# VH-VL binders against p57417: the designs that were tried, part 8

Target 1, 135 residues: p57417
Amino acid sequence: MNNLIDTIKKIENILYSLERILKQECHNLLKSKTSNEEILELIKRKKILFKKLIILSQDRLCLEKEYNIFPPYESNNKLNNYWKKIINTCLILRKLNLKNKIIMNKKFYLNQRFLELSSSYKKSVTYNLDGNLEI
Key: E = the ipSAE of ESMFold2; O = the ipSAE of OpenDDE; V2 = 0.75 times the mean of E and O plus 0.25 times the DockQ between their complexes.

## First folded at step 2 (VH-VL; framework fv_regdanvimab)

Design r11b (at its last look DockQ between E and O 0.60; V2 from the best seeds 0.52)
Fold by ESMFold2, look of step 5:
Structure r11b (fold): chain C 135 residues (1-135), chain A 122 residues (1-122), chain B 110 residues (1-110)
Amino acid sequence: as target 1 above (135 residues)
Amino acid sequence: QITLKESGPTLVKPTQTLTLTCSFSGFSLSTYGVGVGWIRQPPGKALEWLALIYWDDDKYHTTSLKTRLTISKDTSKNQVVLTMTNMDPVDTATYYCAHSPYDSEGYYFDYWGQGTTVTVSS
Amino acid sequence: ELVLTQPPSVSAAPGQKVTISCSGSSSNIGNNYVSWYQQLPGTAPKLLIYDNNKRPSGIPDRFSGSKSGTSATLGITGLQTGDEADYYCGTWDSSLRAGVFGGGTELTVL
C-alpha cells in the first residue's frame, strides 16, 4: 500500500508544479512584451511534467489493480484525502489552462489582424500607384 | 558532450558501507526532466538496475535492496551519490551511473559512465 | 527467473539477420516503453533503441526494435563481426516502481 500512497504523493507534487508553471505562463502572457525564450522554456517544462505525470499515472493504475482499491479510495482515509487534493488541483489547472488558451488565442488573433491590415495597407499603396508598385 | 564518471573505493570488507559518487558534465540536475541512475553488473552476469534520482529530488530504488540503498544529489557539484550498507561478497560488481531524461515517451539510459569495479572481500 | 526473459544466446553468419526477444508482463513491457542496450566486450552498455522502436543519433538503421503485447524484439540486419556483444532489453515496471533489465543475450557472429 505504501507504493500507491507514495505514487499519489508524487502525482500531487507534479500537479502543484504544473500549477506554478501555468501561473507563470499567465503572467508572461499578460505582459505587453513577451520573451520568446521565456515562453519556450515554460512550454518545455510543461511537456516534461506532463510526461512524468503519465508515467506516474501508469504506476497508479497498476498498483490500484494489484491492491484492488480505486479512486476515490473511500476505504483508506489517507489516500482519499490525497485524492481530494488531486481533484481540486486538477480543477484549478483546467481553469488556468483555459484562461491561458484564451489569452494566447487573443494575442494570435491580434497578430493575424495586424498581418491582414499590413497586407491591406500595402495593397492600398500599390493600387494608389495604379498597379505600378514603385518607379 | 554528456559524460559521467563513477568514483569510490574499489575494495571494501563485508558489512562495510559503500559510497559511490557519479560526477558528470554536459548536463545539470537543475534542468527539468534530468535524472541519474545507478546500475551494477556482477562479473559475468547481467545488468541490475539499482536506483534513480530526478532533478526534482524524486527517487526510486530496486525493491530487493531498498533498505540498503540511498541515493542523493548535489546539483551545485554535478554529483549523485549512492550509498549501499552492509556489503556482502555477492555485491562484487562493476557499478555504472547513467543519464536518464524525461524528454521522450519512455524510460531509458542514453549516456553511461565507464563503470567502477568494487570487490567485497575480507 | 528474471522479470524480463531473453534467450541466453543467438548466433548468425556475417550479413545475415538476427532477432533477440524480450518477454515481460503487463506491469512492465505491457504498460511501458522498451529500450535496448549493446554491451561490447569490456565496455559500458550503449543505448541502441528507445521508445520501443526509435534509434538515437549515430545508430545505423540495420538496428530496429518492435513491441507487441508483453514482448519486444531487437532486430539486427547486415550482421558484422563488430556486433558480437551482449544485448539487454530494459523498461520500467509499474508494480515494482523501478527499472528492470533482461538477463542479456550473447550474440556470436560465426
Scores: ipSAE 0.610, ipTM 0.812, lowest interface PAE 1.6, mean pLDDT 86
Fold by OpenDDE, look of step 5:
Structure r11b (fold): chain C 135 residues (1-135), chain A 122 residues (1-122), chain B 110 residues (1-110)
Amino acid sequence: as target 1 above (135 residues)
Amino acid sequence: QITLKESGPTLVKPTQTLTLTCSFSGFSLSTYGVGVGWIRQPPGKALEWLALIYWDDDKYHTTSLKTRLTISKDTSKNQVVLTMTNMDPVDTATYYCAHSPYDSEGYYFDYWGQGTTVTVSS
Amino acid sequence: ELVLTQPPSVSAAPGQKVTISCSGSSSNIGNNYVSWYQQLPGTAPKLLIYDNNKRPSGIPDRFSGSKSGTSATLGITGLQTGDEADYYCGTWDSSLRAGVFGGGTELTVL
């Protein structure tokens, strides 16, 4: 059970990191002069975190089956508490992601690099209410 | 170019603790997505995955040795340290550290150290 | 004890094609990308294939990788004497939350 707890905690931490990145992205997008390079770097970081999150999610699923415990983890208070935080963070991430996409589209639709950024956003991961990635 | 080098004692007595250091260049463990892992290989035997540490201090250990293994990093020194307690002759092996890239879809090691041979003997 | 299973040895004549299999389970090869490593005698392993079928720079196209279900395969065409080595498959195991390697395959060039 400790492995599952550890995995869930790691998932939580990744989601918090994503939240920080999305907020930073928002901040940069709202500047009068936005650096495309900075935005691209943030996108790269997000992709890395998404990959890690996918791996952790796979770990979680395997461990859940092994331990026969599943979200929202009613039989384990510690896991349940982490899961609540995960769900809450996913909701925040969805809102931030949408906001940033809107700003990006409005601000850079005439920029050649926008095509690259837009492509990245089109492939961006979203989050469901169960804390799972939606690609 | 990326290079890694393992260092530490080559001879350890049973029950003692082994401390190995991986010194690397050509990359930084502060870089997003980067990881460094340890792999060992007993003489004439297969590769055995031991541990992995990422830029964000996320750590993984092989289950069979989890209670004996500790992996840590010093980003400022470009070093990763592996400690293994209660060494036994069965732990005699060549120990490798390796770089895990950040831009991959999967998990793998693209650059390896030359390895350091550790013998556990009385 | 081994999570990934490889044949202990394979052999072929120069110029021929060989394949090395790597068999796992849903928690490893089934869910994760596979990599392959070449280890020449007395040397450290070298990455041959990553992400199931991608070659790093410097690796000739004679080397190929594939994955299907819970198994992976390394293909070597135009076998050369210099290809005589041990070959290992590797991947992540989601159940163990750890990297895993196969038992290795000794390739002999006849």
Scores: ipSAE 0.386, ipTM 0.820, lowest interface PAE 1.3, mean pLDDT 89
ESMFold2, look of step 2: ipSAE 0.532; ipTM 0.798
ESMFold2 (binder alone), look of step 2: mean pLDDT 94; pTM 0.960
OpenDDE, look of step 2: ipSAE 0.066; ipTM 0.725
ESMFold2 (binder alone), look of step 5: mean pLDDT 94; pTM 0.961

Design r11c (at its last look DockQ between E and O 0.09; V2 from the best seeds 0.00; counts 0 for: pae E 18.2 > 2, placed apart)
Fold by OpenDDE, look of step 2:
Structure r11c (fold): chain C 135 residues (1-135), chain A 122 residues (1-122), chain B 110 residues (1-110)
Amino acid sequence: as target 1 above (135 residues)
Amino acid sequence: QITLKESGPTLVKPTQTLTLTCSFSGFSLSTYGVGVGWIRQPPGKALEWLALIYWDDDKYHTTSLKTRLTISKDTSKNQVVLTMTNMDPVDTATYYCAHSPYDSEGYYFDYWGQGTTVTVSS
Amino acid sequence: ELVLTQPPSVSAAPGQKVTISCSGSSSNIGNNYVSWYQQLPGTAPKLLIYDNNKRPSGIPDRFSGSKSGTSATLGITGLQTGDEADYYCGTWDYSLSAGVFGGGTELTVL
């Protein structure tokens, strides 16, 4: 059970990092003159974190099956508490990500399709087609 | 209402491969957390856990029979298939498939098929 | 090899209370929830208790479950003739990454 707890904690930390990056992305996008270099850097950072999150999520799922405990972990107060935090963070990230996509589209007059992740990338990220975070 | 039903041959010769199909209704193996397991019971003996498959195609097998067992699913057909190679008279048993719920914390089977009796004999 | 140990048989008179023990280890009962199953003669097992002490719908409160350490106990009060059956405990073993059952207990109503 400790392994699952640790994995969830790691997931939480990655989500917080993603939150920070998304906020920075938003800030840059709202500038009158957006730096493409800065945006590209943030994208790279996001990709790295998404990959990490996918791996951790797989670990979580594996451990959940192994222990046969699943979200929202109602029978485990500790896990339940962490899960609540994760869910709250995911809601925030969903909003931020959607906002950033909207801003990006408006500012750069990009086709919405280009704002979507490639099929291959979608498998390694935590956003769905609607821009919602999936964990 | 959840229901499961086992189907397959009731007589198998030694060394042959047994293929059993579990057809179910009332739930989907696309649902997060859902699993379907196989359990067998030799005549007059205890329940023996064999295998489990989850919604994401993750599979578990009993160690003693791992090399002989294969579990698979067809979500679109609401079926789970168990194959067991190199059957022996000792494998004579009633074979059950069962539903493992998604909305629980523990591991258990809340719905069972009626079971199918498989006899291994020359 | 049995991972969970149960007494092979228990017996009591109608109206009495019986308990069935299930002994395991830290890799199973110690860290996982226990379930109990009733198997009437010639029928498939039926879930009696899940998550150590929860009853599915339709199971009377005469049936109870508890867990302590690496052991679990099924309690049956007000024993009825219809309770004559085999009872199995079950859980998940994370060291084996497999489900496990006890050896079963035959309950006879005297």
Scores: ipSAE 0.022, ipTM 0.658, lowest interface PAE 5.6, mean pLDDT 87
Fold by ESMFold2, look of step 2:
Structure r11c (fold): chain C 135 residues (1-135), chain A 122 residues (1-122), chain B 110 residues (1-110)
Amino acid sequence: as target 1 above (135 residues)
Amino acid sequence: QITLKESGPTLVKPTQTLTLTCSFSGFSLSTYGVGVGWIRQPPGKALEWLALIYWDDDKYHTTSLKTRLTISKDTSKNQVVLTMTNMDPVDTATYYCAHSPYDSEGYYFDYWGQGTTVTVSS
Amino acid sequence: ELVLTQPPSVSAAPGQKVTISCSGSSSNIGNNYVSWYQQLPGTAPKLLIYDNNKRPSGIPDRFSGSKSGTSATLGITGLQTGDEADYYCGTWDYSLSAGVFGGGTELTVL
């Protein structure tokens, strides 16, 4: 069970890191003059975190089957508490991602370099209420 | 290259508080999934897991010593501090700090300090 | 009452094979990954095996690990005099919310 708890905790921490990156992205996008290098570095960091999240999500699904326990983990208070935090953070991430997408489209829609990099930006990782990974 | 080094007093009196510092390089406690743990080994005896702190300030302590142990970190100084109150001669041991990497699969210590021997006078 | 039980000692001649067992429960080995550590005399422990059966860089393939049920096994083949050390298994225990080590196994190379 600690393998599942540790996996859920790692997922929560990646989501917190994504929240911070999306907030930094929003701040940089709202500046009157934005460094392209700063935006590109944030995009690279975000992609790395998405890759880690996908791996952890696969591990979580395997451990859930092994332990026969599933979101929202009502029979385990620690897992349930972590899952509640994950869902709340996902709601925040959804709002930030939508806001940044709108700003990005308005500010950079004619810039070839940013449009090319932004084509992978549509892909985001989150969890639905059934505990399934959404891309 | 990851390195860790324990520092602190080598001799304490019974009832005193022990404060040990783990100074490290080659990694940051701001890195996702990273942790630093403390392990001790009494002379001629087995390893005993004591405590662990993660990058997000999550903390774990061995149950038998939870009321005596405090673990904290200073990310800007690359340090983790273990405090153990009410020292007793049975706490005489070599104390190690160790790095726990981020990993989607398991929990383990991949790099260890050299250890510092603490004697509690009888 | 050790959480993880290891034999106190094992021995074999150079070139031979030895195995070291680590017995636990469903709250630790049964639901968590196992690691193994080598402690040469007078030195700090060194990681040999992580995630049940994976070797870090620099650990030769004559060291192997496996897990079945609530037990784990460290295997050492081609035994060398330099392998003379104490060996510890380690894992997480979710009932204790803590890491645990076995009592250690002293390997003697005859």
Scores: ipSAE 0.000, ipTM 0.512, lowest interface PAE 18.2, mean pLDDT 83
ESMFold2 (binder alone), look of step 2: mean pLDDT 94; pTM 0.960

Design r3y (at its last look DockQ between E and O 0.03; V2 from the best seeds 0.00; counts 0 for: pae E 14.6 > 2, placed apart)
Fold by ESMFold2, look of step 2:
Structure r3y (fold): chain C 135 residues (1-135), chain A 124 residues (1-124), chain B 110 residues (1-110)
Amino acid sequence: as target 1 above (135 residues)
Amino acid sequence: QITLKESGPTLVKPTQTLTLTCSFSGFSLSTYGVGVGWIRQPPGKALEWLALIYWDDDKYHTTSLKTRLTISKDTSKNQVVLTMTNMDPVDTATYYCAHDLYYDSSGYYEFDYWGQGTTVTVSS
Amino acid sequence: ELVLTQPPSVSAAPGQKVTISCSGSSSNIGNNYVSWYQQLPGTAPKLLIYDNNKRPSGIPDRFSGSKSGTSATLGITGLQTGDEADYYCGTWDSSLSAGVFGGGTELTVL
């Protein structure tokens, strides 16, 4: 059970790191100046964290089967509390991602490289009813 | 109720350093996205953008005066300070500070609230 | 340094429409949002238009803004004598990493 708790904590840490990146992205987008390289670096870091989330989510599903416990983990108060925080953080990430998309679209008119980046803002970080990660 | 007020000397001798303070209320420079800028206007002439500082201490200066300008903030005092070295009579102007917020639910604001301005004369 | 170009003056009779142009380049107007400011005689500037074409609360809809390519335009309809002022466009210049203002346009209501 310690393995599952540790995996859930790692997921929480990755989501917190994503929140920091999305806030930093917002800061760069809100500036009157532009920096293509800095925005692209943040997008690359975001993609790395999404990949880590996918791996951790797969590990979580395996451990859930082993322990026969599933989200929202009603029979384990520690896991239930972490899961509630994870879901709330996902909602925050979705709102931040939408905010950054709106700013990007308003600020960067017809720059082909930034138009290609707009597709990255179509994604959202969420969990479906089965607890599976969707990006 | 956002307000800004400029303060500092009204008369400065050539070659001296001018220090102006913007004291503000109704907002905090610790708030994400908030900035304070400085603008001047020589008598009978156009507005000239000078410098800008943001909540995260990011700073910008007009290119022509970059070596003469320093901008800093004291978030706990709700103040922004502009320092301009090697003053010359051509620097005689009214100096304004202004609030800047890029983003909110209504879109972007550039300089949406201004101080009343302080007139600085550079004369021997 | 790139400067935003405005006509130095414009005039029209009460009730008429005027437009004030602001010409720049791709490093400023072309890729950044434009704001417009009104400066009544003896007062600090006041924001009229932000984000190219949006009005802050309290600015009547007879003031409008638009942007096309590297040029921006302030429109004022239903001119009133109280509209006599200097009008400035402003925007960010990415090559200078600084803000810039136009030279200003003096509006006279005849």
Scores: ipSAE 0.006, ipTM 0.535, lowest interface PAE 14.6, mean pLDDT 82
Fold by OpenDDE, look of step 2:
Structure r3y (fold): chain C 135 residues (1-135), chain A 124 residues (1-124), chain B 110 residues (1-110)
Amino acid sequence: as target 1 above (135 residues)
Amino acid sequence: QITLKESGPTLVKPTQTLTLTCSFSGFSLSTYGVGVGWIRQPPGKALEWLALIYWDDDKYHTTSLKTRLTISKDTSKNQVVLTMTNMDPVDTATYYCAHDLYYDSSGYYEFDYWGQGTTVTVSS
Amino acid sequence: ELVLTQPPSVSAAPGQKVTISCSGSSSNIGNNYVSWYQQLPGTAPKLLIYDNNKRPSGIPDRFSGSKSGTSATLGITGLQTGDEADYYCGTWDSSLSAGVFGGGTELTVL
């Protein structure tokens, strides 16, 4: 059970990092003169965090099966509290990511899919310099 | 040019603690996405994943040795340290440290650069 | 106990094609990227394939990787004597929250 708790804590930390990156991305995108280099760097950072998130999420799922405990973790208040926070954060990040995607597409004329935070998302995403999604 | 080099005792007595240091150059563990892992290989046997530490101090350990392994980093020195307690002759192996990168321009790399390894013998 | 299973050995004549299999489970190969490593005698392992089928710079295109389901395959075409080595598959295991390697495959060029 401690492993699951630790995994969830790690997930939370990654989500916080993602939130910071997405906010920075939004800020940069709203500038009159957006640096392509800065945006590309943020994309790279998102990808890195996404990879960690995917790994941790998979770990979580496996541990849930092992311990026979599943979200929203009604039988464990500590896990339940963490989960609520995670869910709320995910909702915020989804909205922010969508906003950033729209702005990005309009501003840079890119047909790019951005990181979508979802419990069902299982694939790592890569981007080329042209803004094309590579899976 | 990325390089890694393992250092530490080559002979350890049973029950003693092994401390290995990975010194690296060509990259920084402060760089976003960078990790350093440890892998060992007993003579004539397969590679065994031991531990991994990332730039953000996130750590992973193999389950079988989790209680015995500790991985840490000193970013300022470009070093990663692995400690393994209660050494046994079965722990005799060549120990490698390796660079792990979540992302670069080419994609996601796992252990794309390796040290040459250091041979550790556990014997009375 | 090995989490990933490889054949202990494979052999072929120069110029031929060989394949090395790596069998795992949903918690490892099924959900995570697979890497392949080449270890020449007396040397440290070298990354051959990452992300299932990508080659690092300097790796010739006669090396290829693929993944299907819970199994991965390394392909080597145009076999050369210099390819004699041990080959290891590796990936992340989500149930263990750790990296895992296969048992290794010894490739002999006849």
Scores: ipSAE 0.021, ipTM 0.659, lowest interface PAE 4.5, mean pLDDT 85
ESMFold2 (binder alone), look of step 2: mean pLDDT 91; pTM 0.943

## First folded at step 4 (VH-VL)

Design a1 (framework fv_regdanvimab)
Fold by ESMFold2-Fast, scan of step 4:
Structure a1 (fold): chain C 135 residues (1-135), chain A 122 residues (1-122), chain B 110 residues (1-110)
Amino acid sequence: as target 1 above (135 residues)
Amino acid sequence: QITLKESGPTLVKPTQTLTLTCSFSGFSLSTYGVGVGWIRQPPGKALEWLALIYWDDDKYHTTSLKTRLTISKDTSKNQVVLTMTNMDPVDTATYYCAHSPYDSEGYYFDYWGQGTTVTVSS
Amino acid sequence: ELVLTQPPSVSAAPGQKVTISCSGSSSNIGNNYVSWYQQLPGTAPKLLIYDNNKRPSGIPDRFSGSKSGTSATLGITGLQTGDEADYYCGTWDSSLRAVVFGGGTELTVL
């Protein structure tokens, strides 16, 4: 049983770490001037935390089968309390991740628009294949 | 590149506490996804994993020795310390520390220290 | 008690192929990725294979790994005298929450 409790605690800690990273990502996305290096570093950190969460989740599933106990762990008050915290944190993470994706998508759209406008501008002032200047 | 080196006493008396230090270079335990583990090998025997610590201070210990083992890190010194209480002659072994990355789907050790031999006798 | 079972020894002639098996259960090999280590006499172990079948930089393609169900296999082709060593499989056991190693296989090239 202690192995399952410890695994659940580790899962909770990883989710709190993800929340911190997602909040920092949001803060950076909302800045008028941000470093690409900072955003890439946060993405790398998120990837690492998801890797750890997957491994811990596999451990949780294995231990659940062995102890014959499953979420929401109604028969064990301590595990049930941790699980409630985990579910609440997951809901927060889902909302925060969605918010960040919306911001990223808007920035991607604006970047795409800028590239289109930039390409159109350059074309308008270049020479065509026949040697004529195009406006 | 990545290097690790074990240090500590070579002789320990029964019932004493063993403290081993792993000093490393080429990586930092402040970096997401890195860990350091301890593995031992008695003379002529198989590898036995002891403990593992990660950048986020997450720790694992082998169940058979868990009450005797403590693993800690000093990120500023690039060191990981293993403490093992109540030493017994059966604990005589070469002790290794090793780097454990999270850049794949499982736990593995890609760079190992040379090992330090600890003999437990009166 | 060993959680992962390997043959205690294998032998073959130079240039031949050898395979080393590693047998576990659903909580270890069946659930997690397998690594393989080479230990030359008097030296520290060296990673040969990780993530079932991936080679670190510097490991020749003569070394290969595979996994099926609860068993894993290390293959060595074109055997060389320098391959004489002990070989260990390793994985994570989700039930024990521990890294587990096989008992080791002594490879002799005669």
Scores: ipSAE 0.676, ipTM 0.837, lowest interface PAE 1.4, mean pLDDT 88

Design a10 (framework fv_regdanvimab)
Fold by ESMFold2-Fast, scan of step 4:
Structure a10 (fold): chain C 135 residues (1-135), chain A 122 residues (1-122), chain B 110 residues (1-110)
Amino acid sequence: as target 1 above (135 residues)
Amino acid sequence: QITLKESGPTLVKPTQTLTLTCSFSGFSLSTYGVGVGWIRQPPGKALEWLALIYWDDDKYHTTSLKTRLTISKDTSKNQVVLTMTNMDPVDTATYYCAHSPYDSEGYYFDYWGQGTTVTVSS
Amino acid sequence: ELVLTQPPSVSAAPGQKVTISCSGSSSNIGNNYVSWYQQLPGTAPKLLIYDNNKRPSGIPDRFSGSKSGTSATLGITGLQTGDEADYYCGTWDSSLRGVVFGGGTELTVL
């Protein structure tokens, strides 16, 4: 059992690290001028944390089968409490990720509009953000 | 270029504690996705993984020796230290430290130290 | 006890092909990626294959890896005398939460 508890704690720590990175990403997206180096570094760190989360999740699934205990771990108060924290943190991460995506999309639209206004190009074909052709 | 080098006593008496230091260059344990592991090999036998430490201070130890093993890092000195208590003649082996990146989907060791031989005898 | 099993030895003549197997279970090879190491006599191991089938810079195309289910295979084509070495497979075991190595295979070039 201690192996599963330890794995769950490691998962919680990775999620907290992801939260920190997503908050920093939001901060950078809200700045008027941000270094490309800063953005690339955050993307690299997120990728590494996701890889570690995948491996820890595989460990969790393996140990769950071995101990015959599964989320939300109702039979074990300690695991149940950690799992509640993990779920709450995942909800926060989802909200942060959606917020950052909205900010990035708004900046993309503003930049595209600026290019359109500064250009003498006559548009006959366009693509929307979902990849569909619009005429 | 990544390099690692093991250092510590070459001769240890039974029941004593072994302390080995891995000194490295070409990378930092402050860098996301890097780790350092310890592996040993008794004369003429297979490789046996002992412990692993990552940039975020996350640690793993082999289950058979967990109560005897401690792994720690000093990021500012570019060092990782392994301690093993209650040494026995069967612990006689060449001890390696190795770089473990998280830049792929699995755990592996891409650069190894030369190894240091530790003999446990009375 | 060894968690991953390899044949203790394999042999072939120069220019031939040899394969080395590594057998595990669902908690290790079946769940995680496999690496392979070459150890020449008196030297430290050298990474040969990682992530089942990828070669580090400097490893010739003669070396290849594959994985199917709970087993992995190292292939060596165009065998050379300099390939005489011990070969080890390695992976992560999700149940043990640690790295496991095979028992090693001694390759002899006849």
Scores: ipSAE 0.706, ipTM 0.854, lowest interface PAE 1.3, mean pLDDT 88

Design a11 (framework fv_regdanvimab)
Fold by ESMFold2-Fast, scan of step 4:
Structure a11 (fold): chain C 135 residues (1-135), chain A 122 residues (1-122), chain B 110 residues (1-110)
Amino acid sequence: as target 1 above (135 residues)
Amino acid sequence: QITLKESGPTLVKPTQTLTLTCSFSGFSLSTYGVGVGWIRQPPGKALEWLALIYWDDDKYHTTSLKTRLTISKDTSKNQVVLTMTNMDPVDTATYYCAHSPYDSEGYYFDYWGQGTTVTVSS
Amino acid sequence: ELVLTQPPSVSAAPGQKVTISCSGSSRNIGNNYVSWYQQLPGTAPKLLIYDNNKRPSGIPDRFSGSKSGTSATLGITGLQTGDEADYYCGTWDSSLRAGVFGGGTELTVL
């Protein structure tokens, strides 16, 4: 049983690390002059934490079958309490991730719009200059 | 380039504690996704996985030796230390440390130290 | 004792092809990625294959890996005398929560 408890604790720790990264990502996305380097580093770290979470989740699933105990672990108060914390943290992470995606999508849209506007402006200027060249 | 080197005593008496140090360059244990593991190989026998430590201080030990093994890191010195208590002649082996990244999908060791031979005898 | 089983030895002539099997269970090979290592006499192991079938930089395409169910295979084509070595499979075991290696296969080039 100690192996399953230890695995659950490791999962909780990874989720807390993901929360820290997602909060840092949000902070950086809200800055006007954020380095692309900083954002890419956070994305890389998120990817690494997700990979570790997958391995830990495989460990959890394997141990659940061996001990014949499954989420929400109602027969074991300690595991049940950890699981409740994990579910709550996952809900927080989902909310943070969605918020960050909305911010990123909004920035992408605004950048595309500005590119369209700048392109239109240059084309217009060139045409007007050509029109008045003879006069 | 990544390099690792094992160091420690070459001779250990039965019941003594073995301490091995893995010193490395070309990476830091402060880097996300980085781990360092220990593997041993008795003369003429197979590789045996011993322990692993990751950047976030997460630790794993082989079940058969768990009570005897301690793994720790000193990130500032670029070192990982393995201790094994109550040494026995059957623990005679070449001990390797190796780099383990999370830069792919699975678990593996990409760079290995040359190994250090530890003989346990009176 | 071993959780991953390999044949103790394989042999073939130069230019031939060999395959080395590694058999496990659902808790290790079945759920996780497999790596392969080459150990030349008197040297440290060297990574040949990771993630079931990927080669690190510098490993020739004569070496290949595959995985099916709870077993993995290392393939070596165009055998050379320099390929004489011990070969080990490795993976993560979700029940043991530890890395595991196969018992090793000694390759002899006749």
Scores: ipSAE 0.758, ipTM 0.872, lowest interface PAE 1.0, mean pLDDT 89

